Miniprotein binders against a2bj90. Designs and how they scored, part 10

Target 1, 235 residues: a2bj90
Amino acid sequence: MSRSARRKTSALNTVLRVVEVFASIQGEGPFTGTYSVFVRLAGCNLRCPFCDTRYAWSLEAGKPLGVEELVEEIARYEPSLVVITGGEPLLQRHPLNSLVEGLESLGLRVQLETNGILPAPARDEQLWRVYHVVSPKDVPVRVPGAKLHPSWVDYARATGRAWFKFLVANEQHVREVAEYVAKLGIPRSRVYIMPLTPEKLDMKELLELHSRIASLAVKWRLNFSPRLHLLVQLP
Short names: E, the ipSAE of ESMFold2; O, the ipSAE of OpenDDE; V2, 0.75 times the mean of E and O plus 0.25 times the DockQ between their complexes.

## First folded at step 31 (miniprotein)

Design n1 (at its last look DockQ between E and O 0.09; V2 from the best seeds 0.00; counts 0 for: pae E 9.9 > 1.5, SAP 71.83 > 70, placed apart)
Fold by ESMFold2, look of step 31:
Structure n1 (fold): chain B 235 residues (1-235), chain A 119 residues (1-119)
Amino acid sequence: as target 1 above (235 residues)
Amino acid sequence: SEEQVFRRVYLLAYRAWEAKDPEEVIKIIEELARLAEESKSPYLVEWIIWMLAYVARYAKDEELVVEIIRVLARLAEESKDPKLVEEIIKELQKVAQKAKDEELVEKIREVLRRLKEES
């Protein structure tokens, strides 16, 4: 056996710190509407004031789950997409690569959600072939400590497997996003703007915000991401 | 305070990942070790151990890898938590499997033998 083959067998016995696993629809980004299983990993390197999953910030919020056991649990749902989210999933990069290997062996499509602070996948990582939705938090929302790692732009160019999603509340935010992505060389076809939803929006307010941001997406020739799960009241 | 330690740990890990100067990375490793020794959170300590081992597995500088191995061994030898010792042993085994230098592999094996006898 090669060292790679032995490590693959051993890696399937590693653990991830997992907050929750559940089935729903992907409500955001390029795969909106897809029947998905969500794997929410514990730990985050940011403390965004608008975060709707604050319960995943602490590493202690997750329980250890074996990667092999987790792959089997996910497969039972027969998902069209496996969404790995969190906190920040790349804080658990090594066991995450093991999870991706297991999911790939079953032909399951994987999407990772990341704030992009840690580097993009290297070519020799299992994560290289996964789809990524990168949500930078340095523009327009300017979360302290947030900085998009430049490798994500290179990764997107090399693979076509990354999209960039930005939370916006108004046209000034959209202008800032447009300037930011132009400076970084990110083509508009890979950019999504998504409503920045305050914690206590009712359905009418939520729809009005979606309409406003969608109109801005058309005006600025950017892709629009809904928060569809909120509109249809799914987790 | 826990939030401040959390932010410090992950900022240091980011800098260690991107640093080009082994001297800078060694200073970061020493700071991460001190944070692990001061922490009352087993999960944060486990994350620091993982980050140190990850740097060791992908580092190109042998002197840096040796320093990380020494730090991980010290953390295991000073620990009263069997779960932490087991995690360090598992991570050191991964470092040994990735290592290309025979003298480095033997150094790691000696550390592992000592830790397994005391666990």
Scores: ipSAE 0.006, ipTM 0.216, lowest interface PAE 9.9, mean pLDDT 83
Fold by OpenDDE base, look of step 31:
Structure n1 (fold): chain B 235 residues (1-235), chain A 119 residues (1-119)
Amino acid sequence: as target 1 above (235 residues)
Amino acid sequence: SEEQVFRRVYLLAYRAWEAKDPEEVIKIIEELARLAEESKSPYLVEWIIWMLAYVARYAKDEELVVEIIRVLARLAEESKDPKLVEEIIKELQKVAQKAKDEELVEKIREVLRRLKEES
């Protein structure tokens, strides 16, 4: 067996395809305002027309990085939270469990961002222990091939470590979210609605949109997620 | 592209989870196995192994579990990669730990013995 073949097989559980690592404020969901290191993983199972991170869709857009090296890089930022995002992080599920193990060994808190198409963590995965923000892409905007895996509802009920974040543009979208979560038995306390910004808005338009969607969140008794990073001009 | 194959794999695995017909699930399992065998992406192969083992841990039908075990054993024997074999062994051990039927557990243990002796 050539030295090249041994290097490819040895790396599977220990290498991630990473697009970028950066420090910022978590702008979205239940951890909004938290000083965070973002790890954007490469590869996505969707092609959302409103995606702001289209450059992460290909696995080839990421560089291979060892889990140990990545843990050391993250630790240097002294984050209050590690946010694992990307295209779809759960496409790299196996090395991602190793990354979580390494980060938790340092006492770092981890949040995963996922589209919820892939199954929720099993009890035997390191991912079971972390926080998850699930962003379904089947409601209210239907992306082809998107369907929430039912195991996320069970995971949320079993652990209390999952929240559901829905992109909305108007009151009809908020109604559809409210009906959907009611049908699935997801508690409203675990549901966030967030402004859908498919185009570049100026700051005035962005604030107006946030105001409208926040008012709808109150009306429909749902949590509101800002896009805080856009409002404060952070990454 | 690798991403297209990953997308196909997740769709198949999702169909297997929603399927009510065991025969349909078996066909999906065999298609996943074929995709693993044809794959040049070790990440994809490991993900397929994980997905198969996940289905096996939550399957209500013992025939499906037996089929997944056979497929995983075949993948281990064909790959001749010690790391892949070790990963399959780990996943099969989790399946055995979740299984309630003693006959099923013994079948898994037999496969595990074989894979450990060949490694």
Scores: ipSAE 0.026, ipTM 0.311, lowest interface PAE 4.4, mean pLDDT 87
ESMFold2 (binder alone), look of step 31: mean pLDDT 78; pTM 0.765

Design n2 (at its last look DockQ between E and O 0.02; V2 from the best seeds 0.00; counts 0 for: pae O 6.8 > 1.5, placed apart)
Fold by ESMFold2, look of step 31:
Structure n2 (fold): chain B 235 residues (1-235), chain A 119 residues (1-119)
Amino acid sequence: as target 1 above (235 residues)
Amino acid sequence: SEEEVLRRVYLLAYRAWEAKDPEEVIKIIEELARLAEESKTPYLVEWIIWMLAYVARYAKDEELVVEIIRVLARLAEESKDPQLVEEIIKELQEVAQKAKDEELVEKIREVLRRLKEES
């Protein structure tokens, strides 16, 4: 087979286990407010007590979907950003690199959400070129088994394409985040703190919590991430 | 279900972090201890142990800290899982590092000596 035929055959044989694909607004991190298509991949290497997407923990929760088919589906939404999330998307690293290649060939901007346990992209991976929001689960609320792979800090320094996002409930949590990022040499400009929300807050409580955490972000000179989709009642 | 228990542990932990009444926190600690003792899910037990130790590190009320140390020691002494015992030892060492009361530090170190001898 020719080089062109091998590439077509490879793309057709590459499958991702996908929980859901939907359009919404990116509600968190540096791209907050962007019209986005979310691709939630199945499988996770953690069982965080505060996870709001527990339905994606099992690989069996995803249905198999060919990468080319998925690229076409995403493109029909005409997104400003494609957010790849999950579970933990890097558990499906090989077909994920194929998806990124397809999306980039259409000029689509891509952001990955990861817990950072698996290593950052190598320079020869398609994932090297996309944006990453890394949410370490070792601080302030320690999740058993969580440990940020040190390559993410190196990757962020080398490329400027990674940010670090932490769930916090109070100032003691923020202090611990500040100490952690200082120890690892992560610049404050790459760090977001975000409200850790209980499941059953009403709108007044949500706004009060956002206000408290935003005030702490200013005090500690860290970036603030809202949970904008909760405030505007989008998925 | 596992998700329901995990959700309950999260809500109890959240209440413990925000509670202003030490008696309420003590009741939460006892419920978390019961859940840890009854659980067959190592991930959940490790999370509970960490949360108890976290509360002890930052509690202002000394009686609360003593109660948490007692609970952690009991969990370690009743456990047949060496990984669980080692996690409790690690967490008690961190509580001792944060403690300001020398008698409390000595009590924690005595617990640590007992746990290491039983390994």
Scores: ipSAE 0.349, ipTM 0.716, lowest interface PAE 3.6, mean pLDDT 88
Fold by OpenDDE base, look of step 31:
Structure n2 (fold): chain B 235 residues (1-235), chain A 119 residues (1-119)
Amino acid sequence: as target 1 above (235 residues)
Amino acid sequence: SEEEVLRRVYLLAYRAWEAKDPEEVIKIIEELARLAEESKTPYLVEWIIWMLAYVARYAKDEELVVEIIRVLARLAEESKDPQLVEEIIKELQEVAQKAKDEELVEKIREVLRRLKEES
C-alpha cells in the first residue's frame, strides 16, 4: 500500500498562532452542552466593544505551534468536538486547513467560530467539511468594518453545515435579526439569538437576561443560544 | 502597527471581492502589493498572498488574474525567504489548476518555471 505522498505543505502552512488550548463544555450555538476542546487562535480583524476575548486580538498574544503538535495535544483530551475560535480563525486560513485535515484524519468533529467577514470555505478546502457558527457583527450591533460575506449564505444552503448566531439585548435587536435573515434568505432554523452580556453581571442578572432573550426567541420563532459556560461557571 | 496594516489588508481584500470595476480591483491589488513589500512581518505577507490568490481563483476577468500573477511573481523575486517563494509557487499552481483559458495557464506555467529556476 503506497504511502500517499504527503504533499509537503509549505512551512508557512504548518504553524498557527495559538492563544490557548483548553477542555470545557461548548456553551453556545447548535452544539451547546458538548464536551469540547477549544483552540483559541490569535489575531482578529475586528475590535468589538463587547468582546470577552480582547486578549486574543493581537497576533503577538499567540504562540507559534506546529499543526502536528497541536493535533496531538487536542487528541489527548478525547474531545467530542474541537472548537476552533479566537479572534478570527480564518485569518490563519492556510494552517487552519492543515489543522482540520489532521483532526479529521483522527475522526474528530470540528466546529469553527467566525465573524463571517472573510469568505466561506471553498469546495477544495478542508474547512468545507467542518461545521461553522457564523456570528455576524453588522446586525443588530454594528461593529465598524463588519459585513457578512455573502458566500456564507451560499455555503449554508449548499452544505447544511452553517448556523448564524446573533448577539441581542432587546426585542428591537431580535426584530432587526429577523428582518436581516429574511432579506438574506437564511432559514429561521439556522438562526440563533444569544444574550449580549454586559461585563460584570451577577448570576441573578445573567439568569434574568437569559430568560428574557429566550422568551423573545420563542416569540420570534428563532433558536436560542445560552451562554451556558457562564451559567455553569466553566471556561 | 502590524495590526493596522492587517486591518487594511482585510478591508482591501473585501473591497476587491465586492468591486464591479476591474480598474478598482487593479488599484487594490497594487496597494496590497505595496503593503506586502513594505511588510517586515512574514504573517502579513502570507495573508496578502492568500488574499491575492483568492481573488485570482474567483476572478471572472482574465486581466485581473494576469495582474495578480505578475504581482505574486514580483513578490517572489524580491523575497529572500525561500518559504515565501514556496508559498507563492503553491498558490500559483492552484490558480493554474482552476484556469480555463489555455493561454492563461501557459502564462502561469512560465512564471512558475522562472520562480523554480531562481529558487
Scores: ipSAE 0.018, ipTM 0.263, lowest interface PAE 6.8, mean pLDDT 86
ESMFold2 (binder alone), look of step 31: mean pLDDT 76; pTM 0.729

## First folded at step 32 (miniprotein)

Design m1 (at its last look DockQ between E and O 0.02; V2 from the best seeds 0.00; counts 0 for: pae E 11.0 > 1.5, pTM E .788 < .8, placed apart)
Fold by OpenDDE base, look of step 32:
Structure m1 (fold): chain B 235 residues (1-235), chain A 119 residues (1-119)
Amino acid sequence: as target 1 above (235 residues)
Amino acid sequence: SEEEVFRRLYLLAYRAWEAKDPEEVIKIIEELARLAEESKDPYLVEWIIWMLAYVARYAKDEELVVEIIRVLARLAEESKDPELVKEIIKELQEVAQEAKDEELVEKIREVLRRLKEES
């Protein structure tokens, strides 16, 4: 590789397209209730009809930020967890590995939110060390182009650092999730069901939906993820 | 209800997969087999067959694998459904490909021969 190609690859590995950085409480998954800095990356490989962050779908919606600058910005919040989210963070895989390296060097815990379409981290990636919450969009919601990459199941078994969070609206969706995770050999202890909120619900409707889905989680012996941020009116 | 049957099957299948005691796993397999025989839903039966074969592929105990093979063979013989027999044959072939013990592989091949001759 020419010096110019190395400089271009180096520059590509050090800049992220970032939509927003903010502090809040992790409202979802195994880290619910954790004081977190959220880094929302730009670009998504899906167009989910129920997406609440549609403004992040285009890469152009994000500003270019250097990894070093972003690490410093995150560190100022003194987070208990750094949550990398967005559209699909793994579309920016190379600079994301550099970000993770920077954050881990400061002793910060990192959790990735991904739709699981792209391959799981390889052993030589910095992403191998972090926590992953995979939110498949093939089951039960059947978003076009969604398919869980098989390597996420292998990663979950090998590391214990992955959880699978499924969006559900009713018992039939919970059944479909149960079939799917059984067929893939995903341990039940790694499975979360979360309320699907396709429309803006009022607080009463939102609480009722949470209650119904939580009861189904108990019935099916699955973990429940709230949408805690919606319940407590945080970002 | 179909939903309640499926939920029970799902929970039993995971219990079998997570179980460390072979005796407990055998009891679960027998219950899964009974539920398959009582089931009028071909999809549930297909799912049970798949789940049994899945447990067999990851079983460390050869006795457990032999019991699963016996149960699958019985289900094939009792169903008289050519499509179900075909699925059982397919799953048993996959189990045989993953099996490391030659005696176990030969037992599976014997069952496969019988099922193919009866089909």
Scores: ipSAE 0.150, ipTM 0.584, lowest interface PAE 2.5, mean pLDDT 88
Fold by ESMFold2, look of step 32:
Structure m1 (fold): chain B 235 residues (1-235), chain A 119 residues (1-119)
Amino acid sequence: as target 1 above (235 residues)
Amino acid sequence: SEEEVFRRLYLLAYRAWEAKDPEEVIKIIEELARLAEESKDPYLVEWIIWMLAYVARYAKDEELVVEIIRVLARLAEESKDPELVKEIIKELQEVAQEAKDEELVEKIREVLRRLKEES
C-alpha cells in the first residue's frame, strides 16, 4: 500500500480499552466551561488516595472499542472539545495516537489529561499537536511512584500546549506547589491550583473551599481551576 | 475489591487529617497500622505507609504527628521485610524535610538513626 493508505488504515484499526464516553462541560483547567465529550480510558499506573475515578484503575474495567467506532460515536455529540482522560491515558499510547489522528481528521479539538509520569509526546506523534493538562502527583501530596517526567516541561516550552494542575487544600500546599514549579522552571501562567475536594462535602462546604482556594490563587498569582462540574452537578 | 480497600484507607486518612477529636484520630492511625501489619500485599502496605506519612506532613496537631512517627517507627522495627524498612526510612526523611518544628525534626532524626543502625 501507499504511505498515505497505510497511515489511514493504521489509525483506524486499533483498539482502546474505554470505561465511558459521555458529554458534559469541562469543569477544570484552562478549558473550563467548554461543551465537551469525555473519553475515559481504563488503566492507571498510580493508586492515589484522593482519586475520584477509582473505577478506571484496572485495564479490565474498560470495554474494547475500535478507534473508528469510537471516533464515530464522539462525532455524533458534535463536541467543541474532546477530553481524553482516565486512569492514565498514556498507558494506551499507541492506540491513543490513532484515536487522536481520527479526531483531528474531523477537525475536532483534543485535550489530554495525564499524571505526567510517562514521557511527553515526541514530535512525530499525533499527541504532539493536542493540548495537555498535566497533574503531577508528587506535590503537594506525594504518591508512591509518582514523579513528573522532565520531558513535560520541555514539551510545554517547545509547544505552548501544556498546563500543570495541582490539587491543594490550604496555603501550605500552595507554597509547596509554588516552590516545586519554581524549581522546575514552570512559569506561573502555566500553573493551576484546584480545590482538593474530599468526599461528602455539601454544597456550602464545597463553595467555601472554592472561595478559599481561589483567594489563595489570587494571593500567589497562580491560575485557579474550579471543579465546576461538581458545583453545577454535572458528571 | 482493591478499589474498596483503597477507598477505605483514603477515608480513614482523611478523617485523621480533618478530624477535631484527637482520640478518634489516634484510633484511626492505629487501625491503619494494624492493616499494614496484617497485609501480605506489599503494594497495599507501601500505600498505607505513604498515607500515614502524608497525614503527618499536613496535620496541624503536633501530638498527632508524633503519634504517626511512633507508629511508622514501630512498623519498621517489627518488620521482617528490609524493603519495607527502606520505604519507611524514606518517608520519615521526607516528613523531616518538611517539618518546621525543631523538636519534631530532632525526634524524627533520632528514629531514623536507630532504624539505619538496625538495617
Scores: ipSAE 0.006, ipTM 0.224, lowest interface PAE 11.0, mean pLDDT 82
ESMFold2 (binder alone), look of step 32: mean pLDDT 74; pTM 0.716

Design m2 (at its last look DockQ between E and O 0.03; V2 from the best seeds 0.00; counts 0 for: pae E 3.7 > 1.5, placed apart)
Fold by ESMFold2, look of step 32:
Structure m2 (fold): chain B 235 residues (1-235), chain A 119 residues (1-119)
Amino acid sequence: as target 1 above (235 residues)
Amino acid sequence: SEEEVLRRVYLLAYRAWEAKDPEEVIKIIEELARLAEESKDPYLVEWIIWMLAYVARYAKDEELVVEIIRVLARLAEESKDPELVKEIIKELQEIAQEAKDEELVEKIREVLRRLKEES
């Protein structure tokens, strides 16, 4: 076998525990509206009460998939964006870097969603070059075990490839987010507030909540993130 | 069922943040207390404790704050988990530090003294 073939054979032994792969629209954050393929990785280091993907908490929920196989599967969708989410994707950091390498070798744009507890990418990681939406879970609603790793702020400043997204239900929550990001030195241009949606909210209530949080975003001079996939009823 | 309880706690918390009627919030607080007392999940109980303390720190209604302090004290006195008692003590200290009403501060300090003697 050639060197290229042997390298591919060696990378084939790198596996990710994957809950699901599917096409949809990115409904949140700076890439809202983009045709995307979602890769939901198993395992999470938090059990947020407001999590809408509780089925991904356990590593056992994921099936092992080889990185090369996964890259080929993703590529067949012809996505405009590959969204790596979970659980917490950084729990599988080593094979995740291999996945990113494969996706970028095909020219695919990658965004990672993380709770920010584990450190930001190092400069020599493949993850250094992808986009990140960091959702700290220690403000405004504190989740036990949640603490934003300070390297994410440094990473965002050094690269311009990270944004911070916060779930809020009311103005008190927005005030706490504003104080938090100011204390950490996160510029407002990198901050999104997003509706914290209770379960079983009907469409009228969902729209009213979006309007209220969007108005607060304007008032507090923060970016607004919808939950577009909920509004258009996509996964 | 465990996930269903966690979801119920979240929905109750959301209602408490949106409620305008202190009597409605008091009922929600008692339901959260009941869920904490019945739960075998330390993670859920810790989150309920934090959420109750959060409401107390930002509540304008003194009777609501007093009720939350009574609930937190009850949870600590009945707990067999030293880590949960430590968390409750920490949260009560935060409430006391932010309280401006001297009667409220005295109530919290007295509760804290009892809890520290029992631990």
Scores: ipSAE 0.347, ipTM 0.715, lowest interface PAE 3.7, mean pLDDT 88
Fold by OpenDDE base, look of step 32:
Structure m2 (fold): chain B 235 residues (1-235), chain A 119 residues (1-119)
Amino acid sequence: as target 1 above (235 residues)
Amino acid sequence: SEEEVLRRVYLLAYRAWEAKDPEEVIKIIEELARLAEESKDPYLVEWIIWMLAYVARYAKDEELVVEIIRVLARLAEESKDPELVKEIIKELQEIAQEAKDEELVEKIREVLRRLKEES
């Protein structure tokens, strides 16, 4: 490998395409209510019709930021959690591992949001150490190109640092999730169901939807994820 | 490396979805097909198939759809995995169901007949 190829690979490993960095409350999954810094990475390997962050689909929607600079920016917020989200963060896997290393060196807890299409972290990756909320898009919503990589099930079993968050609109969706997780051998204690929110719900409709899906979670013995940020009108 | 291949596949897939130039998309499809043929990861191959099928469903250019059908047919014919062939057949059936052009539908049906006779 030429010195030029190594320099290009090293530069690619230290720069992330970042859409936005902001502080808020984690509104979803096992860390709901946690004061968090969100790092929204650019680029996605899906085009979900229900995506609320369509502006992050393009890699060009993100600005190039150095890992060191991004670590310093995140640290200034004094977060209880760093949430790496975006389109699909694992499209930027190499510089993301460097980011995680930097954040963990400061004692910051990191949680990744991923669609689970890309392989789970390997044991030699810094990403192995962080928390993962995997949001499959194959069940029940059947987004084209969405398939949960089986390594996420293995990672969840090996580490206990993964949860699976499914978007559901009705009881049929909850049934499909229950069957799917049973088939894959995902423990129900690691499964969250979350309301699939159509565009333009008012607050009353949003609350009613949350109530309905939460009741289904209890009925089906699954965890419930709110869309807390929508309920409390935070970003 | 396997990691480099994965990264390349994902970047290519992304570019295919953002590309406005049909010729660029065709080149990406051809490269994805090559990467699928060279892949030892059946999940990667399956993901490439699904991505190609996705591009076909959202393609505005019939030439792109025809190219994807050709690539999917080749991947099925070269595959020794009956499950992969089954997935390709399924994706081609879905493309045919969504297609509005009768000539395109007939091309897909011809490919589907061939793949089903060989399976």
Scores: ipSAE 0.033, ipTM 0.450, lowest interface PAE 3.6, mean pLDDT 87
ESMFold2 (binder alone), look of step 32: mean pLDDT 76; pTM 0.751

## First folded at step 34 (miniprotein)

Design k1 (at its last look DockQ between E and O 0.02; V2 from the best seeds 0.00; counts 0 for: pae O 6.8 > 1.5, placed apart)
Fold by OpenDDE base, look of step 34:
Structure k1 (fold): chain B 235 residues (1-235), chain A 119 residues (1-119)
Amino acid sequence: as target 1 above (235 residues)
Amino acid sequence: SEEEVLRRVYLLAYRAWEATDPEEVIKIIEELARLAEESKDPYLVEWIIWELAYVARYAKDEELVVEIIRVLARLAEESKDPELVKEIIKELQEIAQEAKDEELVEKIREVLRRLKEES
């Protein structure tokens, strides 16, 4: 094997393209309120019109970081949770499995944020052991080229380590989510609805939107995810 | 653009899952293979491998599985990346474990032997 081939293999398994690493409070989903380190990975297979992290869409937006160095950086924050997010983290699946192995060896809890387009973890992957918050982009707002991979439903049933988070703006969106999860056989206890926030809401409008969507969650017997970080003005 | 290619791969993978016509699925497999061969992005190639392996696991038609095995073998033989070859070997091993047809399992084992001897 040439020195060039060894460098490419080493790079694929041990190097991540990382946009940013920061400590904050998890603002969304089942771990809302948890002190977390966020690892935002570069690259996305979607171009959602409502994406708040458009700067992470290109792989080139990320810096190459070694998995070992990244584990050490994360560990210095003493997080209660490590949240792996980005564009789409599963585009970097191999080095991501290595990252998870490193983090779990330190006893750190890991949560992945994914759009659910790529296959769920297999049983032999380190990713099988972590928590997943899947955010489908095919319902209620149909992003072109978005569909939930069916393996996420099977993974959720087999492990109990997956939740599904849907962006909603009104009651029609909540209805579409309810019909969608019923059709796929996703348990309602695993479903979160979250406010789809347009750009330029003030705090009053943001609170009113949260109140409306939370009331719809109760009416439709679904879990509610805030955007807590927006409400408390954290990253 | 890179974005257009990512969208195309996604739409193809999606259509392969929904397709009921084996001939349509074969065309999608060949298009995914072409996109993998033309790709300079190892992450895109890995994504295509996962989608192909997924289609193989859920395929009811053995001809589709045979075509995917051929495509995966070709991608591995053309690859200069040992990790990509390792991933393809892993996926082929999983397909072989799930396969009920002995002739299919034997074909996969033959491919696996060849890929392991070349690695």
Scores: ipSAE 0.022, ipTM 0.286, lowest interface PAE 6.8, mean pLDDT 87
Fold by ESMFold2, look of step 34:
Structure k1 (fold): chain B 235 residues (1-235), chain A 119 residues (1-119)
Amino acid sequence: as target 1 above (235 residues)
Amino acid sequence: SEEEVLRRVYLLAYRAWEATDPEEVIKIIEELARLAEESKDPYLVEWIIWELAYVARYAKDEELVVEIIRVLARLAEESKDPELVKEIIKELQEIAQEAKDEELVEKIREVLRRLKEES
């Protein structure tokens, strides 16, 4: 086979549509504070009104990038964590598994952010071994089309590598989250509540909101997630 | 634009969640209703319905709940989308289940009977 034909065949299984790659800290969830490289994949199956990355909604927002060159770019940052986010990364599941394989071959720790609509990884996928922060969008703000796929609860129980993160503004929201996770059998140790903001808040307002939600997390015996990157003004 | 309307709906909902003045919330409910009535986007209308139902289930002021029931009924009566009407009926039934005031429950039942007769 010619080199050109061989290259076309391999590119079908090894290309991702990528919006941006950048270094920062993970500001949310169980890995808060970790020096991270973020890989934002294009495409989303939701149109959340509170989304702050709307520029990633369309698959056309991403540039095609080969998995091998992406792995090399990520490695040069020497990250402690690689955060794969988007849009919804699982819309590009096939080449995403190839990326994960490359990153894990270099010993890099990987965390995926997902809205949980698409199924959790199967045991034979490379994604099975990475960490997942699942952010269901059907509670407390019920985004149309959002529904957590039940396999995520099974995956979390089987592997211990998934956590569930919910945006909340008040105690009624926390009640809704608590009822939701109880009905699904999600243990409290895997649940994070995080401040839901209406618009840009000044630092005083942002700290007050963090304080209120953190107090609710303690009251309801749930984990608290800050939005640390906003507090320290990083991307 | 579409994005501006989505952002406005979210900000109105957020204000309703935090407001303690029932008169402010009633004005927000009316504005959300007008946005739903003016929209041809079923995604936006469905989302507004969900936010209104949420406010009704957790409102402490019965006048707020009555106003939301009226808005939901009007949206259902004006809709030609049977799936939207079914969703509104479901939300009204859930509001009735949360209500502790028998007079309120009866108002919801009257609305439900009318909506089912027209379907």
Scores: ipSAE 0.075, ipTM 0.480, lowest interface PAE 6.2, mean pLDDT 87
ESMFold2 (binder alone), look of step 34: mean pLDDT 78; pTM 0.768

